# VHH binders against Deoxyribodipyrimidine photo-lyase (PHR), part 4

Target 1, 134 residues: Deoxyribodipyrimidine photo-lyase (PHR), of Oryza sativa subsp. japonica (Rice) (q6f6a2r38to171)
Amino acid sequence: GPVVYWMLRDQRLADNWALLHAAGLAAASASPLAVAFALFPRPFLLSARRRQLGFLLRGLRRLAADAAARHLPFFLFTGGPAEIPALVRRLGASTLVADFSPLRPVREALDAVVGDLRREAPGVAVHQVDAHNV

## First folded at step 1 (VHH)

Design b7s (framework vhh_7sr4_2)
Fold by ESMFold2-Fast, scan of step 1:
Structure b7s (fold): chain B 134 residues (1-134), chain A 119 residues (1-119)
Amino acid sequence: as target 1 above (134 residues)
Amino acid sequence: EVKLVESGGGLVQPGGSLRLSCAASGFTFDDYAMGWYRQTPGKQRDLVADIYSGGDTKYGDSVKGRFTISRDNTKNTVYLQMNSLKPEDTAVYYCAREYTIEWGSYDYWGQGTQVTVSS
């Protein structure tokens, strides 16, 4: 089934190692590829943070436009990482590809997603791709 | 406890060069993408350049070929080398830390450094 790339660390389509890995897996299995981004909700927004939110939303809109131009389905979720396992199940995906991150909140979110999939969709493969540094 | 301190701004003539530095402290620098933005009065902040934790860079259309962003992870510093400066580059330049897993991807900003390009 389809390959889902859960975009975490690298919010771009160009020069993205995890996306290249996901695309390679999809090509090897003759399966569709989809890209997903999940926002963590933030209840303590101040006036200054409204501008920061504007930058993020404009960036995500550009990502969605770039994905459409490349004929890649792009899913944006505002309910947080819990929507990722639901998407994987809804699409009947075979594989979830995620960026590796050493950051605790990212690791905790990934661990929760993997735990959900092991319980509810145990046949789904999960691949973690570490971005290189040069 | 997170601090971003910009330096290197100033007055320069058209065609000149400046190098901006942003010294970061209070977090694991290597785990974060860093960016430079600029703002003129009455306008929103525009992306100048950013550099991802893996080293890949992105530039705003007006600065491609003239500016270079780089980072030194041993010094916890991000740099912006600005060449062939034009009067329209006059702005306050801000250093930002990017965090990619929440509503605001930029969670800390420096106080800004003024760059003025005039004869």
Scores: ipSAE 0.000, ipTM 0.147, lowest interface PAE 11.6, mean pLDDT 76

Design b8g (framework vhh_gocatamig_d2)
Fold by ESMFold2-Fast, scan of step 1:
Structure b8g (fold): chain B 134 residues (1-134), chain A 120 residues (1-120)
Amino acid sequence: as target 1 above (134 residues)
Amino acid sequence: EVQLVESGGGLVQPGGSLTLSCAASGFTFSDYWLAWYRQAPGKKRELVAGIYSGGSTVYMDSVKGRFTISRDNAKNSVYLQMNSLRAEDTAVYYCAKEVYLDSGYEFDYWGQGTLVTVSS
């Protein structure tokens, strides 16, 4: 099945080491590649935090357009990381590639996603890429 | 402007075969991932098969080995060849050019659908 890159940290297509790793896996297995981003749900915040969320969403829409221009399927979810296991099953993916992150909420989300896949799709391989090796 | 028009649905007996066609217009066909979805009454809509611009394919587990998706970029068309049909394949089948932009997914463009009934 396809390789799915779950974009967590580096929200770009150029110079993205986790995406390069996912692309390499897809090429090695002659499988298609897809990119997914799941926005962590946030309550409305006053002032600068609300502007930061608006900036992020605009950047993600641009990212989706750039992916389409590269003929790369891109899946943007605003409902949070729980969308990722459902997408993996829906696409019949063989592999999920995710960014390594030391941040607690990201680690908790990844653990929940891996747990779901272990129960519901045990044949799916999960790879974490530490893009900041140096 | 963007249009997806499905055809080929009908009544078939279990074990029979059927070919669905989707004619697309209004976009650069060769650049996009296209998919077939189905929805049975009272059930959620589900992805059946997808085909990437480069020709690589994705299938739902229950249809692997029975269904084949293909595309003809010169004719702006996507096909779903359905063999060894089962009662559980009964559904309205939809062609989609798809982008996931919401808390589940959002179809970029959706066809009208074509009904497939597998029964005696």
Scores: ipSAE 0.006, ipTM 0.191, lowest interface PAE 9.4, mean pLDDT 74

Design b8j (framework vhh_5j56_2)
Fold by ESMFold2-Fast, scan of step 1:
Structure b8j (fold): chain B 134 residues (1-134), chain A 125 residues (1-125)
Amino acid sequence: as target 1 above (134 residues)
Amino acid sequence: QVQLVESGGGLVQPGGSLRLSCVASGFTFSDWSSYAIGWFRQAPGKEREGLSSISGSEGGSTSYSDSVKGRFTISRDNAKNTVYLQMNSLKPEDTAVYYCAKEVYLDSGYEFDYWGQGTQVTVSS
């Protein structure tokens, strides 16, 4: 089945080791490759500080355009990381590739996603790629 | 109240180096060590660009934009509430005001609180 790259930390298509790893796995099995990004939900209804979302969302729009130019399916979820296991099951994916990140909210989200897949889709392989340790 | 203050900017020739500092105040040690800190820059008439980030509690994980990878290095000293950006092989296009920001939550990898006026870096011969 397909390989899904869950983009967490390295939000780029060029010079992205996890994406190259995912592409290599897909090529080796003659399977499709897809990229997914999930926005993390805000923990508070009221923020003490204003967030400058404009340039952040423009970055994701550029990323989606770059993926389209490369004929690479790109999925953007605004409902948070819980959308990732659902996508993996919906696509019948064989493998989920994710960026390794030591940031707490990213680690918690990744642990939750891996836990869900181990319970509900135990045949799916999960690969974490740490570009900063290679 | 919490504050982040940037310093270390200045004028340097192409190929030169600068080290920027981001000093935090108002945080407890446990809070500070759990926050990720990022460096950003903005040139006149341009959008703000994310450059690098460093994780808090695990101390060793870093990320860099392609424009600075291999030239800039981020590091932190949690005992001093300080994050550094070592900038090598500086180019005229690196001329900008540099800002540090605390990551509050990760929605798109760049959701940060900006605190100060920044520090000016000018790369010119």
Scores: ipSAE 0.000, ipTM 0.100, lowest interface PAE 12.7, mean pLDDT 74

Design c10g (framework vhh_gocatamig_d2)
Fold by ESMFold2-Fast, scan of step 1:
Structure c10g (fold): chain B 134 residues (1-134), chain A 121 residues (1-121)
Amino acid sequence: as target 1 above (134 residues)
Amino acid sequence: EVQLVESGGGLVQPGGSLTLSCAASGFTFSSYALAWYRQAPGKKRELVAGITSGGDTVYMDSVKGRFTISRDNAKNSVYLQMNSLRAEDTAVYYCAREEDFWSGYYTFDYWGQGTLVTVSS
């Protein structure tokens, strides 16, 4: 089935190694590609401030416009990272591609998503891509 | 080594103006979002203004129209122009660099030492 790219760090469609990897996997299997973005719970006190919404909304508006211009399905979720495995199951996706991050809360969220998929969709492959090194 | 050094704080009368400056080193300045936070005694740090690498800005509601954040990539500096200052603007002001843009919320974890702004007659 489809390949889902869970966009985390590199919130752009050009020069994005994780997206390029996901696109390659989709092309190799003649499957559709979708991009997903999910708001996370706020693990740090510094990132818990709602005044950051201006940065978020402007970035998402540009991202959505770029995705539309490329005819790329884009899914935005506000319910946190648990929406990602739910999307993977709803689409019948074969593969989830995610950005690698050394940040503890992102790693914990990735571990939780992988754990959910192992329980509820054990056939789904999960790929993590370091956008700075590959 | 990431370094942020604030300057420009001081004592000012209500209705006055100050410009805060933050000089950055140890990273590719043009690639990162920068922010100004403040902390008054007994209160939590709060985001005052932010600017992305692309120049998009955000402001807390109580400073809109009074404060302006800007950046100069050639000088590796970010600025906060503060006009029509009020007693409630009294705080230590901190410059912060983006740690990551995490699912639409910036994390800021590289901080300067702060610069004190006192608004008092």
Scores: ipSAE 0.000, ipTM 0.176, lowest interface PAE 11.1, mean pLDDT 77

Design c10n (framework vhh_7nfr_2)
Fold by ESMFold2-Fast, scan of step 1:
Structure c10n (fold): chain B 134 residues (1-134), chain A 122 residues (1-122)
Amino acid sequence: as target 1 above (134 residues)
Amino acid sequence: QVQLQESGGGLVQPGGSLRLSCAASGFTFSDYAMSWVRQAPGEGREWVSSISSSGSTIYYADSVKGRFTIARDNVKNTLYLLMDSLKSDDTAVYYCAREEDFWSGYYTFDYWGQGTQVTVSS
């Protein structure tokens, strides 16, 4: 079934090794590919950080536009990583591909997602791709 | 002119429920993500919940998760907050707010309603 790439840190479509890996898996199984990005909720910010959000916003808009140009389904969630297992089950995905990160919060989020999938969708394969080693 | 008008606040006992509404006008409601933000007396503003323009993506503050539900009706241009199992700590003025940009990963707002008072007291 479909392959879902859960974009965690490498917020780009060009030169993204995890996305290339996900695309290869999808091609090998003649299955669709989808990209998902999950934001962690944050409290609203002081004015200095609001100015910095302009650059972040342009980056996210460019990412969405690039996905559309490549005809890649792109799912953007603001409810955080907990929405990823629901998407995987809803699409009937065979594989979840995620960016590898040694950072504790990212690792904990991935462990929670993997735990949910093992309970509710045990047939789904999970692949972690380390962009730093490719 | 952009207008956001809250209603549904009031006095309720602990464990009670309230439904807040926010009527939006002066813009294309279905193009904007919306939020509820509250402010208790003597405190700063606290973000409560956000909902994307389509209603498919929802965020809750940890303090309200499992007790509050945010919803929207894009035909009626109305935002809702369904509040269950209310606690004294939920006492605040509740504001309807329009998101500057939902996809930035931060909650920044360009328009606010006048607020509706919620008081949870025995």
Scores: ipSAE 0.000, ipTM 0.124, lowest interface PAE 14.2, mean pLDDT 77

Design c11s (framework vhh_7sr4_2)
Fold by ESMFold2-Fast, scan of step 1:
Structure c11s (fold): chain B 134 residues (1-134), chain A 118 residues (1-118)
Amino acid sequence: as target 1 above (134 residues)
Amino acid sequence: EVKLVESGGGLVQPGGSLRLSCAASGFTFSSYYMGWYRQTPGKQRDLVADITSGGSTKYGDSVKGRFTISRDNTKNTVYLQMNSLKPEDTAVYYCAAEDWELLEYDYWGQGTQVTVSS
């Protein structure tokens, strides 16, 4: 099945090690590749972000446009990382690739996503790529 | 402690040029999206230009072709070169840093006044 890259750290399509890893896996299995981005919906943080939604949304639109130009499906979720396991199941994905981060909120989100996948889709492989450890 | 310190604002005549600088400290500058926004009293901030961690740029329609954003990761500084300035460019200009990964509080400078007047 498809490979899903859950974009967290490297929010770019060029020189992105996790995306290259995901693309390599998809090519090796002759499977589609999809990119997903999930916003973290903390209420106090989202309140601060209302002032700066133009910056965030313009960057996300730029990523979506770049992905479309490369024929890469791009999914944006505003409901947070919990949307990722649902996407994996909906697409029948074989593999989820995620950026590795030592930052606590990202680690907690990744642990929750992995836990959900163990329950919902135990056959899905999960790969973490540390682009900063090179 | 995150700090964004802006400089280079001032008074200039129509058709003139200014170069804004924003010196950043207290975070991993190279990983952050950097942007310039402007605001007139009573209005929301408008995007002037932004630059991604990878160097991709975007400009507001009213400044495209006149302004250039750039960054120097060795100096932790983002720049805005403003050419062919018009009276409607008069505003307070703000430097901003955005951590998209964490959706942490956006960091803003104090603002620098740009006035384009004869």
Scores: ipSAE 0.000, ipTM 0.146, lowest interface PAE 11.3, mean pLDDT 77

Design c13g (framework vhh_gocatamig_d2)
Fold by ESMFold2-Fast, scan of step 1:
Structure c13g (fold): chain B 134 residues (1-134), chain A 119 residues (1-119)
Amino acid sequence: as target 1 above (134 residues)
Amino acid sequence: EVQLVESGGGLVQPGGSLTLSCAASGFTFSDYWLAWYRQAPGKKRELVAGIYSGGDTVYMDSVKGRFTISRDNAKNSVYLQMNSLRAEDTAVYYCAREGYSYGEDFDYWGQGTLVTVSS
């Protein structure tokens, strides 16, 4: 089934190792590739000033336009990381590729997503890509 | 300890050029979006240019084609190359770290550097 890249750290389409890894997996299995970005809910959104959200949303809008130009499906979620396991199940994905981060809030979100998938879709492979240590 | 230190401001004639630099420390520089803001006397602070972690850029309409933002992840630095400077570019320029919060310190600012464009 499809490969889903959950974009966390490298918010770009060019020179993105995790995206290249996901694309390689999709090509090897002759499967579609999709990119997903999920806005973190509270407390991150509550901590951000209005101009912070404006800058972020302008960047994501540009990213979505670039993905469309490359015929790459791009999913933007405002409901937070919980949207990721739902997308994986909806698409019948075989693999979720995510950026590795040692930072606690990102790790906690990733652990929650992995836990959901282990419970609700145990056949889905999860790949964590660390550009410096893997 | 997150720090952003701007430099490169000064007095320049209309049509001249300046390069602003921002040296960053205390965080994983490559993971963050960086931006240049400015505040002129009697005006609100406004976004001049931004650069995302992947290198994509955004510019205020009045500086497009004149200003270029860039980053050097190996040097933990972000730059603003300002060409064809105009009197209305006179302002204090601030470097900011922006993006998703990986903690409580989502938004950090430098102390600012003054740019004066006058004959």
Scores: ipSAE 0.010, ipTM 0.207, lowest interface PAE 9.8, mean pLDDT 77

Design c14d (framework vhh_8dlx_2)
Fold by ESMFold2-Fast, scan of step 1:
Structure c14d (fold): chain B 134 residues (1-134), chain A 121 residues (1-121)
Amino acid sequence: as target 1 above (134 residues)
Amino acid sequence: EVQLVESGGGVVQPGRSLRLSCAASGFTFSDYGMHWVRQAPGKGLEWIGNIYWSGSTFYNPSLKSLVTISRDDSTNTLYLQMNSLRAEDTAIYYCARVDEYYDSSGYLDYWGKGTLVTVSS
């Protein structure tokens, strides 16, 4: 199935170790590669003004356009990281690649996503890429 | 007004091929990803696959060897090529537009009315 890269901290397509890892896995299995980004609905983000969120979404749309120019599908979810497991299942993905983060909210989101996939799609491999260990 | 109109369905014999079309209007077709979804009688929706606006495709692994999705942006048309049709491929086939900027509840924001494919002897 496809490899999905869940973009967390390195919001770029060039010089991105997790994306390079995901691309390598996809090439090795002759499978497509897709990129996903999910906004984290937190108290801070929920209190943000519409204009501030609009600026972020415009930046992400430009990133999506750049991905498309490279023939790389890009998915943006505004409802939070819970949509990542749903995307993985809908695409029939074989592997989810995610950035490593030491930050508690990101670790909690990763643990929730991994837990969902282990229950609902146990055949999916999950890889976390630490920039210092790649 | 966004409109999606499927065509090309009908009765087809097992083992044959069929190509479905989806005519899009009311939006800039080339800017959007598109999906094919089907529903067999008495069953739920089954995702077939999608094509991003760049032309990249992803398929349901259960159907990958049997289908090909393509698009013609000059005519605002989406295609689904199906090969080696079986009785279990009998279903209403829908095309749908994706807005990848929404969560899963907004994932497929506009659907056609569907075209019926019946695979029988």
Scores: ipSAE 0.000, ipTM 0.119, lowest interface PAE 16.4, mean pLDDT 74

Design c14n (framework vhh_7nfr_2)
Fold by ESMFold2-Fast, scan of step 1:
Structure c14n (fold): chain B 134 residues (1-134), chain A 122 residues (1-122)
Amino acid sequence: as target 1 above (134 residues)
Amino acid sequence: QVQLQESGGGLVQPGGSLRLSCAASGFTFSDYAMSWVRQAPGEGREWVSSISWSGGSTYYADSVKGRFTIARDNVKNTLYLLMDSLKSDDTAVYYCARVDEYYDSSGYLDYWGQGTQVTVSS
């Protein structure tokens, strides 16, 4: 089935090692590749929120445009990383590729996603790729 | 507590260069992507550039590509913006911002400094 790349940190499509790894897996299995991004909410002052969100949306719009240029399906979730397991199941994906992060909240989110998939879709492989090592 | 302090701004003529610095404290600097954001008089905030936690990936707004370079020193907990070929339109207060740990671009910014003024005369 398809390979899903859950983009966490390296928000680029050129020179992205995790994306290259995901593309290699998809090619090896003759399967489609899809890219997913899930927004993580943060506490902040309400008066500053809309402008910070504007920066995020502009960056994500650029990512979506770059993905479209490469003929890659791109999924954006504003409800947080809990949407990722649902996407993996909906697509019938064989593999989830995720960026490595040393940060506790990201590791906790990834652990929760992996835990969900182990319970509800135990045949899905999960790969974690460290872009820092390239 | 998270603190970001910018420096290096000033008055420069068109075509000139400036180097901005941002000193970070109160968090593990090497774990976070960082961004530069600017605000011109009477305008909203504009994302300028971002750098990944390792410095291995950099991103630029189209308005500054080829003229600005973002860099970081994880030993000194310092972020830099090297600005070449400055234009009048680059006049703004420049803010150092910590990117939410999930984004290496103009993503969700959770903390920023007080800013440093850059004025390009014409």
Scores: ipSAE 0.000, ipTM 0.137, lowest interface PAE 10.9, mean pLDDT 76

Design c1d (framework vhh_8dlx_2)
Fold by ESMFold2-Fast, scan of step 1:
Structure c1d (fold): chain B 134 residues (1-134), chain A 120 residues (1-120)
Amino acid sequence: as target 1 above (134 residues)
Amino acid sequence: EVQLVESGGGVVQPGRSLRLSCAASGFTFSSYGMHWVRQAPGKGLEWIGNIYYSGSTFYNPSLKSLVTISRDDSTNTLYLQMNSLRAEDTAIYYCAREDYDFWSGYEDYWGKGTLVTVSS
């Protein structure tokens, strides 16, 4: 069944190693590919640098438009990562591909998503792609 | 001029519920995401959760079953509902505005806080 790429850190369609991996898996199984992005907040920190790391809403709208131009299904969720397992089940996906992230809130969200899928859709494969170690 | 004013704190017994309010002014409240953060005595800041302008929420997983964040855009008010309060919930509670605007970046505006003391 379909391959879903859960876009976390590399919020672009060009030169994206996780997306290339997901596309390769989809091609190998002759299955569709879909991209999903789920908004979640950055933790509050006193550092100004961390306040600047939030993904900008207008960037997501541009990303959705670029995906449409490439005939690539794009799903945007404002309710957070909990909507990812529901999408995977709704599409009957075989595989979830996610960016590796060292950020604790992202890792906690990923662990929660993996836990949900293990309980509710145990046949779904989960792949994490680290752009720095690929 | 952005202003955020928290209220609803006080002394409360363990096991009870409490709702905090944050009154916002000086900006178009309905266009911004809002956050709740707390600081317990002698500890660092702990993020509680947020609500986007759309009404969607995301919570600290450690607190998810114990708190609910909501908003009333007609009165420019943010709420934090807390249930089953424990001594460890004793903290100063702050609301904060998050600006996801493309040109302004990620900016935080904070209130002065409201103290919650959970005591037997």
Scores: ipSAE 0.000, ipTM 0.121, lowest interface PAE 15.1, mean pLDDT 72

Design c1n (framework vhh_7nfr_2)
Fold by ESMFold2-Fast, scan of step 1:
Structure c1n (fold): chain B 134 residues (1-134), chain A 121 residues (1-121)
Amino acid sequence: as target 1 above (134 residues)
Amino acid sequence: QVQLQESGGGLVQPGGSLRLSCAASGFTFSDYAMSWVRQAPGEGREWVSSISGSGGSTYYADSVKGRFTIARDNVKNTLYLLMDSLKSDDTAVYYCAREDYDFWSGYEDYWGQGTQVTVSS
């Protein structure tokens, strides 16, 4: 089945090792590749400066346009990381690839996503890529 | 302590070129996306361009696409904006900004003091 790359902070299609890893897995299994970005909960976003949020959203819009030009499906979720397991199940994905992060809240979100998949889709492989060290 | 210092602004004629620089200190420069933002007299701040920490991804406002190039030198901790085919509408104070995408720690976009660009017709 398809491979889903859950993009965290590394919002690029070029020079992205997690995306390259996901693309390699998809190619090896002759499966589609999709990219997903999930905004974290709204209360934390409301603490952000309006200009800073604008830059993030414009970057994501351009990333989505670049993905579309490459015929690469791109999903943006505003309800947070909890939408990622639902996407994985809907697509019948075989693998979820995610960036490694040492930050506690990001790791907690990843652990929750992995926990959901283990219960509801135990056949899905989860790969964590440390882009900082590669 | 985050410090950003812009330079390279000046007075140019329409169709001219300028290279803006931003010297960054007080943080690991390569870990952060950086942006250029401008403010024309009597107007709000307008986003111009952004570059990822590695330099692998760049984004541009439609008004400057094809005329401006954003670049960075992570060895020198310096951000650049190469401006070509300048128009009177590009007249503004140009600010260097650090992009912080960490929602958990809160947002604090750090701005430099700015450098004035004036395009005289």
Scores: ipSAE 0.000, ipTM 0.133, lowest interface PAE 12.2, mean pLDDT 76

Design c2n (framework vhh_7nfr_2)
Fold by ESMFold2-Fast, scan of step 1:
Structure c2n (fold): chain B 134 residues (1-134), chain A 121 residues (1-121)
Amino acid sequence: as target 1 above (134 residues)
Amino acid sequence: QVQLQESGGGLVQPGGSLRLSCAASGFTFSDYWMSWVRQAPGEGREWVSSISGSGDSTYYADSVKGRFTIARDNVKNTLYLLMDSLKSDDTAVYYCARDEYDSSGYYFDYWGQGTQVTVSS
């Protein structure tokens, strides 16, 4: 099945280590590649300053446009990381690739997503790749 | 004023052990994930380990898993890195960092000054 790249840290398509890894896995298995981004719960986002929220939303808009130009399915979820396991199951994905991040809510989200997949889709491989901004 | 201050670095023999400490002040320590990040000579920064605010979740880089233990004392506002079976490749400046995620992304918003760990060979 397809490879899903859950974009967490590197919110871009160019010079993205995790995306390159996901693309390599998809090519090796002759499978499609999809990109997903999940916004965190609103109470957490409300703690952000308005300037930072503006930068994030502009970046996501650019990502959606760039993905469309490259014919990559791009999924944006506003209900948080819980949407990711549902997407993986809906697409029948073989592999979930996620940015590795040591950050608090990202690690909590990764734990929850991995736990869900272990219970509900134990055949799905999960790869965590260190994300680097160059 | 947020401050992170590392200590406990030094010269150690291969196979030895060392304990790093990071004293945190100026914020509610237990509200934040905390991390250790290192930088070896001629290399970029490498994430080493992270711990949740409660201390219930810990994560380690593959290169240190099974040898290092991250811990925290929320009463003393102190982060620790217990380093066992040290190798020459562990030689680096070790930084204490405060984890942050907000709508602009994922980042470390405050860093200590670093403490040098040298594994003699």
Scores: ipSAE 0.000, ipTM 0.154, lowest interface PAE 13.0, mean pLDDT 75

Design c3g (framework vhh_gocatamig_d2)
Fold by ESMFold2-Fast, scan of step 1:
Structure c3g (fold): chain B 134 residues (1-134), chain A 120 residues (1-120)
Amino acid sequence: as target 1 above (134 residues)
Amino acid sequence: EVQLVESGGGLVQPGGSLTLSCAASGFTFSDYALAWYRQAPGKKRELVAGIYSGGSTVYMDSVKGRFTISRDNAKNSVYLQMNSLRAEDTAVYYCAKDLEYSSGWEFDYWGQGTLVTVSS
């Protein structure tokens, strides 16, 4: 089944390690690839003022346009990470690829997503990819 | 030019307390998340605590209840109050800033670090 890349860190299509990993998995299994971005609930946007959030949203809009130009399905969710397991099930995905993040709210969200999939779709593989930090 | 300058590290006995301070300049402090990371010899760097621009906080499980991160936007400073210190807290502590989503939650600037040694 399809490979879903849950984009968290590298919000770009070029030079994105997790996307390259997801694309490689999809190619190896002759499966479709889809990209998903789930905006965290409002409290997790507290590090950005309205103007910075505007820049983020414009960046995501450009990212969606770039994905469309490449014929790459892109799903943007504003309701938070809970929409990711639902997407995985709806697409019948075989694999979820996610960016690694050291932040506790992101780790807790990932653990919740993995827990949901373990209960409701135990055949789905979950891969976490850490960007270059050396 | 972004600058982060840490202070407050030192030698402390197990069960003791220290307060680390980070003085920031070169950016609009109130708009950014700040975090404390640490790195012990032979270990990877790890996130200890973070504070969002709106004041919400995150903590590593092993320090929850012992450490408190806070910020003072008027002074462009972030603090880490460390209580009930343990030998495993021995590390160089680093201050970091990030736009979060703009940087993908990767902290793009680090200070020089301040050494904390917990020893009897």
Scores: ipSAE 0.000, ipTM 0.127, lowest interface PAE 12.0, mean pLDDT 76

